# VH-VL binders against q9h9l3: the designs that were tried, part 101

Target 1, 176 residues: q9h9l3
Amino acid sequence: PRKMVAIDCEMVGTGPKGHVSSLARCSIVNYNGDVLYDEYILPPCHIVDYRTRWSGIRKQHMVNATPFKIARGQILKILTGKIVVGHAIHNDFKALQYFHPKSLTRDTSHIPPLNRKADCPENATMSLKHLTKKLLNRDIQVGKSGHSSVEDAQATMELYKLVEVEWEEHLARNPP
Key: E = the ipSAE of ESMFold2; O = the ipSAE of OpenDDE; V2 = 0.75 times the mean of E and O plus 0.25 times the DockQ between their complexes.

## First folded at step 5 (VH-VL)

Design y8 (framework fv_fezakinumab; at its last look DockQ between E and O 0.65; V2 from the best seeds 0.00; counts 0 for: pae E 11.4 > 2)
Fold by OpenDDE, look of step 5:
Structure y8 (fold): chain C 176 residues (1-176), chain A 122 residues (1-122), chain B 111 residues (1-111)
Amino acid sequence: as target 1 above (176 residues)
Amino acid sequence: QVQLVQSGAEVKKPGASVKVSCKASGYTFTSYYMHWVRQAPGQGLEWVGWINPYSGDTFYAQKFRGRVTMTRDTSISTAYMELSRLRSDDTAVYYCARAGEWYYGDSYFDYWGRGTLVTVSS
Amino acid sequence: QAVLTQPPSVSGAPGQRVTISCTGSSSNIGAGYDVHWYQQLPGTAPKLLIYDNSNRPSGVPDRFSGSKSGTSASLAITGLQAEDEADYYCQSYDSELEGWVFGGGTQLTVL
């Protein structure tokens, strides 16, 4: 079987009024939750809104941040050929301007068996925080200091592991 | 009914710029990425790039980076593709094409404009 | 020149079955990216014919079918009709080029 990694990204606001989401941190963990990558990333344009309350990103984190182009190359090297697990992962791919094969992507926000296990509607989009609390009895994204992308990536991987066998069999019978 | 209406044919000289428009209707313009694909006379299809009409984010094929600029006007549901420093080999029909999926490499183009012929000649 | 390889032309008589191959590499079809097919009638824009390897959009008859295996894909047309005469293109994504890629196109002639 292919190796699996989980990814979570934090974004800051750029462009007019800060409405453009730009990658500012990326964390990648392996199947066991070991950190493979965790870097602050410098966007190519001026940051208007750090979104610190949610992103955890502060101005000081950008002083020695890895330039986007360099970071993107490093991240893509890790993701290539892997099954990539994430929550609402389209946001991460958007921020990375990277496109992974559907067949090698696992989005925990769109796995009906996972929602079912959490006593949620199968076709509803539930938050990572909610699923983690319900299924792992763990609190993530607590406080007002911002999210931890490492913590979120680890939680995402653990959630997927709960339904991995069932879902992989489903995908084998019903390829996306 | 989804429709993509493109601007008329253009004739340009080498070194000039051309800006092609694509007006969308029949759907929420900002909810779908817009791609551009060109086809030289008697040749195959070539992907140029995409724009997210909501955010204005763009991504271009390596071949066109530095020469192509994609923009949009959400108030009139119109996407634009500008190609500068035109060469004779830029002569082609340029299509705008809608894609419902953007975050996977497996995206397909479900609706196409009728195309805009751009002729570059001395 | 095209990243995906198609035969330049295929032909068949009405009612026959024809197939069009699309050969990629480890950086596109072989990397796991889906294949899509487009039909282009003379003087018109391309039209989506098959998406996600084998799915038909509404309005596309079941005479058209698609498949993918390894680094290649195939479009099959059964019960060939005169109106099927057109150019057909396969499409995928290439991770090395970081872009969507097309086959060179196949001209289908109905005899």
Scores: ipSAE 0.222, ipTM 0.767, lowest interface PAE 2.6, mean pLDDT 93
Fold by ESMFold2, look of step 5:
Structure y8 (fold): chain C 176 residues (1-176), chain A 122 residues (1-122), chain B 111 residues (1-111)
Amino acid sequence: as target 1 above (176 residues)
Amino acid sequence: QVQLVQSGAEVKKPGASVKVSCKASGYTFTSYYMHWVRQAPGQGLEWVGWINPYSGDTFYAQKFRGRVTMTRDTSISTAYMELSRLRSDDTAVYYCARAGEWYYGDSYFDYWGRGTLVTVSS
Amino acid sequence: QAVLTQPPSVSGAPGQRVTISCTGSSSNIGAGYDVHWYQQLPGTAPKLLIYDNSNRPSGVPDRFSGSKSGTSASLAITGLQAEDEADYYCQSYDSELEGWVFGGGTQLTVL
């Protein structure tokens, strides 16, 4: 069977008024939650808003950060040919300037069986924090120091495992 | 109804530049990537690159990097492709094509312009 | 050569079935990327015929169908009609080229 990884990214603001989201951290974990990749990434554009309250990115993290072009190559090599799990994952792919095959993509923000397990409406878009608290009894994204992309990627993989058999069977019968 | 209206045919000399326009209507211009595809006479289709009309971000096929620039003007829902240092083998019909997905992923092209013939000759 | 390989031509009699193959590699179709198909009538722009391997856009007859397996895809046309004479292109994404790639095209002749 195809190997599975989970990804989470943190973005900073670039461009006019900091409204463009640019990749500044990426974490990838394997099926067991072991970290395969975790790097701070230097955007090719000037950072105008670190968005630290949400991103956890500070100026000091950029001092030794991997340039975007290099990091992108490393990340894409890991993702190629694998089932990639994420939460609102289209934002991560957009930041990577990358199109992963839809048939190999799993988005925990849009899985009806997962919402049902959390006693949420099946068609609702649910936050990672809410699903993780409800289904894994864990608090993530605690405080105002920002998110951890390692923690978030690990939570995303654990959430997917709760519905993996059912959802993989559904997708095999109903290809996206 | 979705329409992509392209600028008229161009005749250029080698070494010149050409700028082709693609005016979109019938949908939210900034919600869908715009692609450019060319077709030389008697030949197949060749992808040139894309632009995200919302952000202005671009990505070009390796063959065209350094010679192509894609831009847009959101106020008139228009995408542009400029190709510089033209050669005779750049003679082709240049199409704009809308990505069918508003979401990141591999995508098909659901609407195409009628094409703009660019002829490069002495 | 085109990244995706198609036969240069195929033919069939009215009412018959034809298939058009599209062969890729481990960096495109074999990596799991979807295959899309376009029909190009003479002197016109391409038109989307099949997307995401097997889906038909509204207005495309059900005699057109697509499938994908391994590193290859196939377009099937049943009940051939004279109006089906056209060029047909497959398309996918290639992770090594970092771009959208097309087949070389197949000219369908209805005998």
Scores: ipSAE 0.006, ipTM 0.593, lowest interface PAE 11.4, mean pLDDT 89
ESMFold2 (binder alone), look of step 5: mean pLDDT 93; pTM 0.953

Design y9 (framework fv_fezakinumab; at its last look DockQ between E and O 0.46; V2 from the best seeds 0.00; counts 0 for: pae E 11.6 > 2)
Fold by OpenDDE, look of step 5:
Structure y9 (fold): chain C 176 residues (1-176), chain A 122 residues (1-122), chain B 111 residues (1-111)
Amino acid sequence: as target 1 above (176 residues)
Amino acid sequence: QVQLVQSGAEVKKPGASVKVSCKASGYTFTSYYMHWVRQAPGQGLEWVGWINPYSGDTFYAQKFRGRVTMTRDTSISTAYMELSRLRSDDTAVYYCARAGEWYYGDSYFDYWGRGTLVTVSS
Amino acid sequence: QAVLTQPPSVSGAPGQRVTISCTGSSSDIGAGYDVHWYQQLPGTAPKLLIYDNSNRPSGVPDRFSGSKSGTSASLAITGLQAEDEADYYCQSYDSSLEGWVFGGGTQLTVL
């Protein structure tokens, strides 16, 4: 079976009025939750809004941050050939300007059995925080210091593991 | 109804630049990636690059990096492709094409412009 | 030049079944990326014919079908009609090139 990794990214605001989301941190964990990658990343454009309340990113984190192009190469090397698990993962791929095979992507925000298990509508988009609390009895993204991308990636992997067998069978019968 | 209207045919000399436009209508312009694909006379299709109309981010095929520039004007829902240092082998019909999906590598192109013929000759 | 390999031409009589193959590699179709197909009538722009290996957009007859296996894909046309005469292209994504890739195209002639 293919190896699985979970990814979570934090973005800052760049461009006019800071409306462009640029990658500023990326965390990748393996199936067991071990950290494979966790780096601050320097966007190619000037940061207008650190979005610290949500991202946890501060100006000091950018002093020795890995340039985007270098970080992207490192991340892509890890993701290639693997099943990649994430929550609303399209945002992560967008920030990375990277394209993973649809058949090798698992988005926990779009897994009906996961929502069902959490007593949520199957077609609704639930937050990672909500699903983690409901299914894992764990609080994430607590406080005003911003998110932990490592914590979020680990939670995402744990959530997927709850429905892995059922969902993989479904995908085998119904390829995306 | 989704429509992609491209600018007219161009005739250029080697070393010159050409800028092709693609005006989109019938959908939210900034919600879909716009790709460019070219086709030399009697030849197959070749991907050139994409632009995110919302952010302006671009990604080009390795072959065209350094020579191609993709831009957009959101106020008029128009994408542009500029190719510089033209050569005879750049002679082709250039298509703008909307991507049905943007965050997967295996995206398809669901709508195409009618194409713009660019002829490069001495 | 094309990354994906297609036969240059295929032919069939009206009412017959024809197939067009699309052969890739471990970095494109074999890497798990989906295959899409386009029909290009003479003097026109390509039109989406099949997406995500086997799905038909609205307006495409069920005479057209697609499949994918391993590093290859196939387009099948049953009940061949005169209006099916066109060029057909397969398309996927190549991770090594970090770009969308096309087959060389297949010219279908209806006899």
Scores: ipSAE 0.390, ipTM 0.817, lowest interface PAE 2.1, mean pLDDT 93
Fold by ESMFold2, look of step 5:
Parts: sequence; C-alpha cells; structure tokens
Structure y9 (fold): chain C 176 residues (1-176), chain A 122 residues (1-122), chain B 111 residues (1-111)
Amino acid sequence: as target 1 above (176 residues)
Amino acid sequence: QVQLVQSGAEVKKPGASVKVSCKASGYTFTSYYMHWVRQAPGQGLEWVGWINPYSGDTFYAQKFRGRVTMTRDTSISTAYMELSRLRSDDTAVYYCARAGEWYYGDSYFDYWGRGTLVTVSS
Amino acid sequence: QAVLTQPPSVSGAPGQRVTISCTGSSSDIGAGYDVHWYQQLPGTAPKLLIYDNSNRPSGVPDRFSGSKSGTSASLAITGLQAEDEADYYCQSYDSSLEGWVFGGGTQLTVL
C-alpha cells in the first residue's frame, strides 16, 4: 500500500521585476499531520520581492536557508513513490521543477466530491481557505503575516480525508 | 484529424547544427506539450525534451542540455528542435510527439510525426 | 543503453498469446510512474498502443492488454495475427534521470 503525504510551498519573486516565482519554503506532512519536512529554501538567484504579505518570507529566513539544489533533492526523496496531496499542486511541482506521477497526485482544488460537500459548483476551483473554513470550521491564513506552508499542508490533508474513500474508489475505476 | 508534419531529411558535418520542424494541425497547438524523441539506426527510442507551446517553457534530457534548443511559432502551429555541435552518434530519426497530458507528470505520446532523418558524416 | 529492460524478441503462432515484459527500477516504474506501450511497424513512426498501464486508445482491440506490478510491466497480446508483427516499446518516467524513458524494444515475430 502507498503512503500518503501533503505538500505546500511558499514563493518569492526573482528575475526581472521580481516576476519569476521561486521556491522559498516547503512543508510536507504525513497522513496524521506530523511534519516530515519544513525548510526555508534559498533560491539560486537574487530575491527581488519577498512577497511577504502572502509568502510569509522575510530576509532573515534566507540567512541560513537550505540551497535550492540540496532542498529539492531532500524533498524529491520524500515524495518518490508516495501519494502526494496538495492544493493547486501544479504550482508546487513547477516550483520544484518536478513531475510527480499523475496516478499518485491528489489536487484538492479539483476534486468534485469535495466541492459538493462544500455546497460549491462541482467543477469550480475553490481556495484552500474557503474549503477549510466551510468543511473543517477552521480559519487558516489569518492576518497579514503571510501563509504558513505547514498549516496549509495540514489543512490540505484533512480536506482530502473527507473524500478519501470515495475519491480513491473513483480513481481505481477511472485511472487518470 | 491530428497530424504532425516534419521537415525533410538532412545531412550535416560534425560540429554543425540542424533545425527540425514539426507542423501541427487538427488540434489546438498551444494546449498540448510537444516532445522530441530520437531513434538511431537499428536502435531504440530516446527522449530529447519537451516544449510547452503556450508559454515557450522547455525542459531537456540531461544528455542534451547545452546542445539542444526547442522553440515554436504559434502563428503557424510549428515546433522546432535545434541540435548543435553535432557528432556522428547524433545520426538518428528525430520524431516530434504530442503529449496526451500537459501537466501532472508521466505523460504518454498519443500522436507522432513521421520523423526526420539527420545524418552526421564527415 | 535503454533504461527499461525488454526482451529483444518474442514469437508466437497465430491465435496464440504472447507477453512482453518491461522491467524498470525504484526510480521509475517502482516509484509508481505509469507505463505506456507503442507499436512500431517497419519503416513507420511509433503508435500509441496502451497508456496509463492498461488503457487502450480508440481503435486498439481488446486482445491487447497491459498491466503493472512492482518494478515491472507486461504487454499481453492474445489471438495473435500476422499484422501484429512489429517492434514494441514500453515507456515511463524516471525521477532520478528527470526524464521520459523507454525500453530497448521487443521484436515480435508471428510464426
């Protein structure tokens, strides 16, 4: 049987005008929400815009951050062979420069049964904050200090658990 | 009807460059990744890289990094692969192949061009 | 060298069943990446035969089937016909190589 993890990443602006999104934090939790990985990550190029309001990343976090190449290797070793849950997870994989097997990928922004439980249009893309509030009665991403990738990964795992049996059975009948 | 039409055979000397084209029709060109795969005479298939025709983003197999460039022209639905500093062991048929998926990992290739033979000889 | 291992050749009589194996590693098939199969007739480009381990594209008869277990995959062909004589390639993704990988190909002969 495959193990399951949830992932969430935070991004900063690099490149011209800070328009390139580069990985600056990654958190991975197990099925029970225990933290398996949580590191600040130093992008390989100059940070132009920390995007702190959304990312929660500040200059002080980068002082001892793990270099991207090393962090990526550590993260990919954790993800290999596992079911990986995320929210709009293609952005996380793009930031990691990584493709996870689609049969092992679960994206809580695109699960119709989850939207149905939230009384949302079945094929709409819903925010993690909205789904978490509606289905778990929890507020995440509170205040103006930015997102926590640990908090977001934990919420994502709990949301998936609400539909896990139904969705895993669906995927077994309808392989992606 | 999905169709991938490739440019004709080419003969090159070692050290030269070659640019192969792949014109797509019968589908929305920008909605599917385009891959390039080569096959040396009497040998198997080898993946070269991909291009996202929408964004222009590329990714190359480790073996070809620094020697291959993939581009596209969306106005004529055409993908290009350029291989530089050619060696005799680059002699192969070069195929363009459309990915069935363009996000989420391990894609299959649902439509292939007929291939372009590139011969590298001194 | 091919990343995925296939037998160089297999053969069978018309109406018989043959299987073609495709063996990978813990970083490709063993990591859970799907396996796809292609048929290549002489002088032609490869054609998709099986995708995502066991799915058939429209127009591929159900006598072609695929499966995956552990680090290996298998293509089965039942009711062999003369037109099945071709080269067959498996394909997957390998996270260690960060790339799409193929088997070395299997030449099927129909006796």
Scores: ipSAE 0.006, ipTM 0.587, lowest interface PAE 11.6, mean pLDDT 89
ESMFold2 (binder alone), look of step 5: mean pLDDT 93; pTM 0.948

Design z1 (framework fv_nivolumab; at its last look DockQ between E and O 0.46; V2 from the best seeds 0.00; counts 0 for: pae E 5.4 > 2)
Fold by ESMFold2, look of step 5:
Structure z1 (fold): chain C 176 residues (1-176), chain A 124 residues (1-124), chain B 107 residues (1-107)
Amino acid sequence: as target 1 above (176 residues)
Amino acid sequence: QVQLVESGGGVVQPGRSLRLDCKASGFTFSDYGMHWVRQAPGKGLEWVAVISYDGSNKYYADSVKGRFTISRDNSKNTLFLQMNSLRAEDTAVYYCAKEGYYQSSGYLRYFDYWGQGTLVTVSS
Amino acid sequence: EIVLTQSPATLSLSPGERATLSCRASQSVDSYLAWYQQKPGQAPRLLIYDASDRATGIPARFSGSGSGTDFTLTISSLEPEDFAVYYCQQYDNWPLTFGQGTKVEIK
């Protein structure tokens, strides 16, 4: 019935001293990991800190980037009505200036069965990198050139699939 | 700049309670997990507890589990540690500590900023 | 739990010398290893995270290396302010654990 997508975003520093996180890249993949959206996004305000070591964003990416308002519209059209999977997904929604229905949101940083499968404390927040290494035997976010939001979105979807049946049943019994 | 200021330490008898506060500023407090780490006088560092960014998840070292409760009030940028049934071995400087960088894919559990600590002494 | 063993316990050196501090984990922690400096009466200060990444504002003379179970903090040329206690910390799995510390003192 409902389609499922995974999302990941990369942010740059804006505002005073670059402390505000503003959206600069967004990637969305479908259930099979196929890329539905992957764009560099130009924040509406001045970029103070590209955060390149982690974000992978460089000045050259912003030259032809999609303006935030346009990108947001494109992204929200894709997300509407779908189950959206992410890791620490509240950060992605904050950067999008958007609230997705809680009943349609899945956060791999906060799924006790997933933590248990990784032999991690059920209530601890686990990093995407750590879960991916432990459960998928894959290294992501390798090196210091920055994260790939496509790679991270794909990993997030694969992680959710490991617990999808159990977690969807849990949510059906315990509607948020 | 990032500031973490602990308060509430003091001298108490075994079996009594104390509450520690940590006031945060200079970053978006509600985006980060927060920790308590303690250090007995002349000894090394011991991780005590963590609370997730929204307060929904909490985890404790075995040495304090069942006696200590970590909590936070994001509207006041404040982290708390309620310490019940205190023992002599809980005597330490207690630091609040901030998890590393904010990223959409998760947080790294090293501590990029620390408070100056507050001393708790448990003695009869 | 993962035990971190630091060596040596004390390292006596003069300013300008190279300091090499070791941290060994009881099981692999991949690259999830941080180093902190602590001076008397002060809070710890983050030096290195992810085994080799220098924290913001940390001088280039500090470097970290290693992966798996064996890690090294190197201070290429000791400055007077570098005489302190150094701790390693793993964040591969719960509970988070620290090494017992290496004291770097002036000879």
Scores: ipSAE 0.275, ipTM 0.736, lowest interface PAE 5.4, mean pLDDT 90
Fold by OpenDDE, look of step 5:
Structure z1 (fold): chain C 176 residues (1-176), chain A 124 residues (1-124), chain B 107 residues (1-107)
Amino acid sequence: as target 1 above (176 residues)
Amino acid sequence: QVQLVESGGGVVQPGRSLRLDCKASGFTFSDYGMHWVRQAPGKGLEWVAVISYDGSNKYYADSVKGRFTISRDNSKNTLFLQMNSLRAEDTAVYYCAKEGYYQSSGYLRYFDYWGQGTLVTVSS
Amino acid sequence: EIVLTQSPATLSLSPGERATLSCRASQSVDSYLAWYQQKPGQAPRLLIYDASDRATGIPARFSGSGSGTDFTLTISSLEPEDFAVYYCQQYDNWPLTFGQGTKVEIK
């Protein structure tokens, strides 16, 4: 069995209208929820929208932020060879400009048994917040100060653990 | 500049089928979820369906479940709505709508861009 | 589903006046609330997202506030082009839902 990590990224808006989601924070936790990585990251382009309400990112966080290229290298070293768990993880990988092997990726937003367990429609993508509340009876992403990527990554891992056995068996029979 | 252009609307009899198209340009179509929203004449807005960026996930309003099918062809930057077993209450202007920016672990499903809409009239 | 109730149904005002539109959710939607403007014969236009963020190109006279169940769209000083129907929309949970709309008309 491979080691498992969970990842969550926070993005800011770059580009002419701030619609490009650029990596500004990345958090990685191990199977037990221990933080392996948590850094503010400086996008290569000018930030137009910090999206603070969601990202929790403020201008002050970018003062000593790790340059994207450097951060990307650090993160990839951690992810390589691991089973990577995330929620809507394609967004994280896109922001990282890196795509993990599908066979080693677990997206909690696309696990029907998880939705079923939460009494949610299997065909609908549910938010991490909703699933966490339903299945873990825990409130995350509370308030207007923005998300905690560490908290989100931990929640994602805990959610996956609930269906890990079933889902891993499913994937073994139906490899992506 | 972002542009969404619906087509395929028209007058049909109840029980018939119709397919709507939405041609997208000015953004990376394959990066965004797309929606259909309709508006009956003189009425408010009603969400109809969503399809994820890669087409792997679809969800529908109860009012159209089992009758409508949302799909997309990312190679052609086109969104589709197959409407079967049409009813009079399906009469509406149908808009295709683009999701806003993505945030990790969250889905921000407001609509930052809309097409001009295409009118579907179901009448005997 | 989450029901959004807008008030008032109709708001009659003159140019230059302040407009205050309300949107109430049947349950908390956090800040997952958007506002749209729709003029006759046109598609809706995004004004506000995330409850209080103005969309690109939207004049400063438009502002959104609120969280949870109570939201407000404010037009500080109405311009002639602002007379339209305004909708709120939640994207906290499925299905996505809109308010029934508030018509801002010339007094």
Scores: ipSAE 0.432, ipTM 0.835, lowest interface PAE 1.5, mean pLDDT 93
ESMFold2 (binder alone), look of step 5: mean pLDDT 93; pTM 0.944

Design z10 (framework fv_nivolumab; at its last look DockQ between E and O 0.71; V2 from the best seeds 0.00; counts 0 for: pae E 4.4 > 2)
Fold by OpenDDE, look of step 5:
Structure z10 (fold): chain C 176 residues (1-176), chain A 124 residues (1-124), chain B 107 residues (1-107)
Amino acid sequence: as target 1 above (176 residues)
Amino acid sequence: QVQLVESGGGVVQPGRSLRLDCKASGFTFSDYGMHWVRQAPGKGLEWVAVISYEGSNKYYADSVKGRFTISRDNSKNTLFLQMNSLRAEDTAVYYCAKEGYYQSSGYLRYFDYWGQGTLVTVSS
Amino acid sequence: EIVLTQSPATLSLSPGERATLSCRASQSVDSYLAWYQQKPGQAPRLLIYDASNRATGIPARFSGSGSGTDFTLTISSLEPEDFAVYYCQQYDNWPLTFGQGTKVEIK
């Protein structure tokens, strides 16, 4: 069995219209929820929209932020060889400009048994917030200060644990 | 520049089928979820269906479940809506709409770009 | 489903006046609320997303505020081109839903 980590990233808007989602924070936790990585990251391009309400990122966080290339290297070292759990994790990987092997990726937004357990439509993509509330009876991403990527990563891992046995068996029979 | 162009609308009888197309350009089509939204004449907006960026996840409004099928061909930058068993109440201008920017662990499903719409009229 | 109720149904104003449009959700949608403008014969146009963020190219006279269940779109000084129908839309939960619209018409 491989080690498992959960990842959550916060993005800011870059590009001419601020619609490009650029990595600005990354948090990684282990199976027990211990923080392995949590850094503010400086995008290579000018930030047009901090998306603070969602990202929690402010201009002050970028003053000593880790340059993207450096942060990317640090993060990849942590992820390599591990099962990586995330929610809508393709967005995280896109922001990281890195794609983890599909066989080693677990996306809690694409696990039908998890939705079923939460009494949600299996074919609908539910938010991390909703699943966390339904299954863990915990409120995350509250307030107006933005998300906590550490909190989100921890919640993601806890959600996956609820269906880990069933899902791992499913994946074993149906490898991606 | 982002552009969405719907086609395939027309007049059909109840019970018949129709397929709508939406051609996308000016952005990486395969990176975004796409939606259909319709508007009956003189009425408000009604969300119809969504398909994920890769096409693996689909979800529909109750009013069209079992009758409509949303699909996409990312190689052709095209979104589709197959409408079967059409009813008079399906008469509407149908818009294809693009999702907004991405956030981790969340989906921001507002529509930053819309097509011009294509009119579907279901009448006997 | 989450029901969005807009008020007033119709708002009659003159150019230069301030317009205040309300959108109320049947349950909290946090800040997952967008505003659109639609002119006759045209597709809707995004004005505001995430409750208060102005979309690219949208004039500064448009502003959005609110969170949870109560939201407001404000046009500080109406221009002739601002007379249209305005819709709010939530993207907090499925199905996605729109308000019934507010028509801003010239007095």
Scores: ipSAE 0.416, ipTM 0.824, lowest interface PAE 1.5, mean pLDDT 93
Fold by ESMFold2, look of step 5:
Structure z10 (fold): chain C 176 residues (1-176), chain A 124 residues (1-124), chain B 107 residues (1-107)
Amino acid sequence: as target 1 above (176 residues)
Amino acid sequence: QVQLVESGGGVVQPGRSLRLDCKASGFTFSDYGMHWVRQAPGKGLEWVAVISYEGSNKYYADSVKGRFTISRDNSKNTLFLQMNSLRAEDTAVYYCAKEGYYQSSGYLRYFDYWGQGTLVTVSS
Amino acid sequence: EIVLTQSPATLSLSPGERATLSCRASQSVDSYLAWYQQKPGQAPRLLIYDASNRATGIPARFSGSGSGTDFTLTISSLEPEDFAVYYCQQYDNWPLTFGQGTKVEIK
């Protein structure tokens, strides 16, 4: 019925001491893992800390990056009306300065049946890397060069598919 | 300046209840997961419980599961630990602890700031 | 549960000397390892996160290294204020666990 997309974002540090998390890359994939959006995004504030170990963002990526306001408009147009899947997805929405309807939001970090499949505690928030290794037999986020938001979004969609039938039925019985 | 101030510790008898509060300031409290960590006198550190940034996802150490409840009030920047059915083994200094900066691609569950701790003594 | 074993239990050194503290995990924790310092009567203080990143305000004499199961905290030249207990902590999997501590004391 509704089309699903998965989203993953990477943030850099802005503001005092680089403690503010600002959007610097966003990737969106469809149900089949095809990339619908993948852009480097220039924060409106000076970048204090690229956080490259996690973000994968380097100075060269910002040279032709899309300004935040423009990128946000493009991204929200893609998300509107769709079921959006993510991992710890609240962080993505905060970085976008956006609220997506709870009924259309799926967070793989907060799905007890998914944790159960991984032999993980049902009520603990597991990392994307850990769930992907356990359930998909893949290593993502390899090395210290940073994460790929395309790879992470694709992994997130594949994880959701493992519990999609069960979880969609649960949500139908327990509307948010 | 990030500050975490615990309160509510004291001396109680086994089987009784006690509630700990942790008042936070100097950061956007609702952006971060929060934890309780305890340290028995003369011993090392033991993780006790976590609550997600919005308050709905909670996890506990096996030693306290079913007896302790972690909660938060984001409008008051306050973290709570309700401790029921207290045992002598729960005697410890209890710290509230803040997770590091948030990132969408993962959770950083090291503790960049700690409170000063509040002592809970469970003795008959 | 991932067990972290620190060695040595006690390290007796003089100011100016190099301290090397080890932490071994019972299974891989990748780089999800932090180090804390605790002085008597005080709360722990974060020194290192992600195995090798110094926390805000931590002097350059503190450094961390390692990945997988074997991690090291190095203090290149001990200052009087560095005599304390040091804990490692993993955050790869639940429950979060700490090592038992290494006490660095004045010889």
Scores: ipSAE 0.337, ipTM 0.783, lowest interface PAE 4.4, mean pLDDT 90
ESMFold2 (binder alone), look of step 5: mean pLDDT 93; pTM 0.948

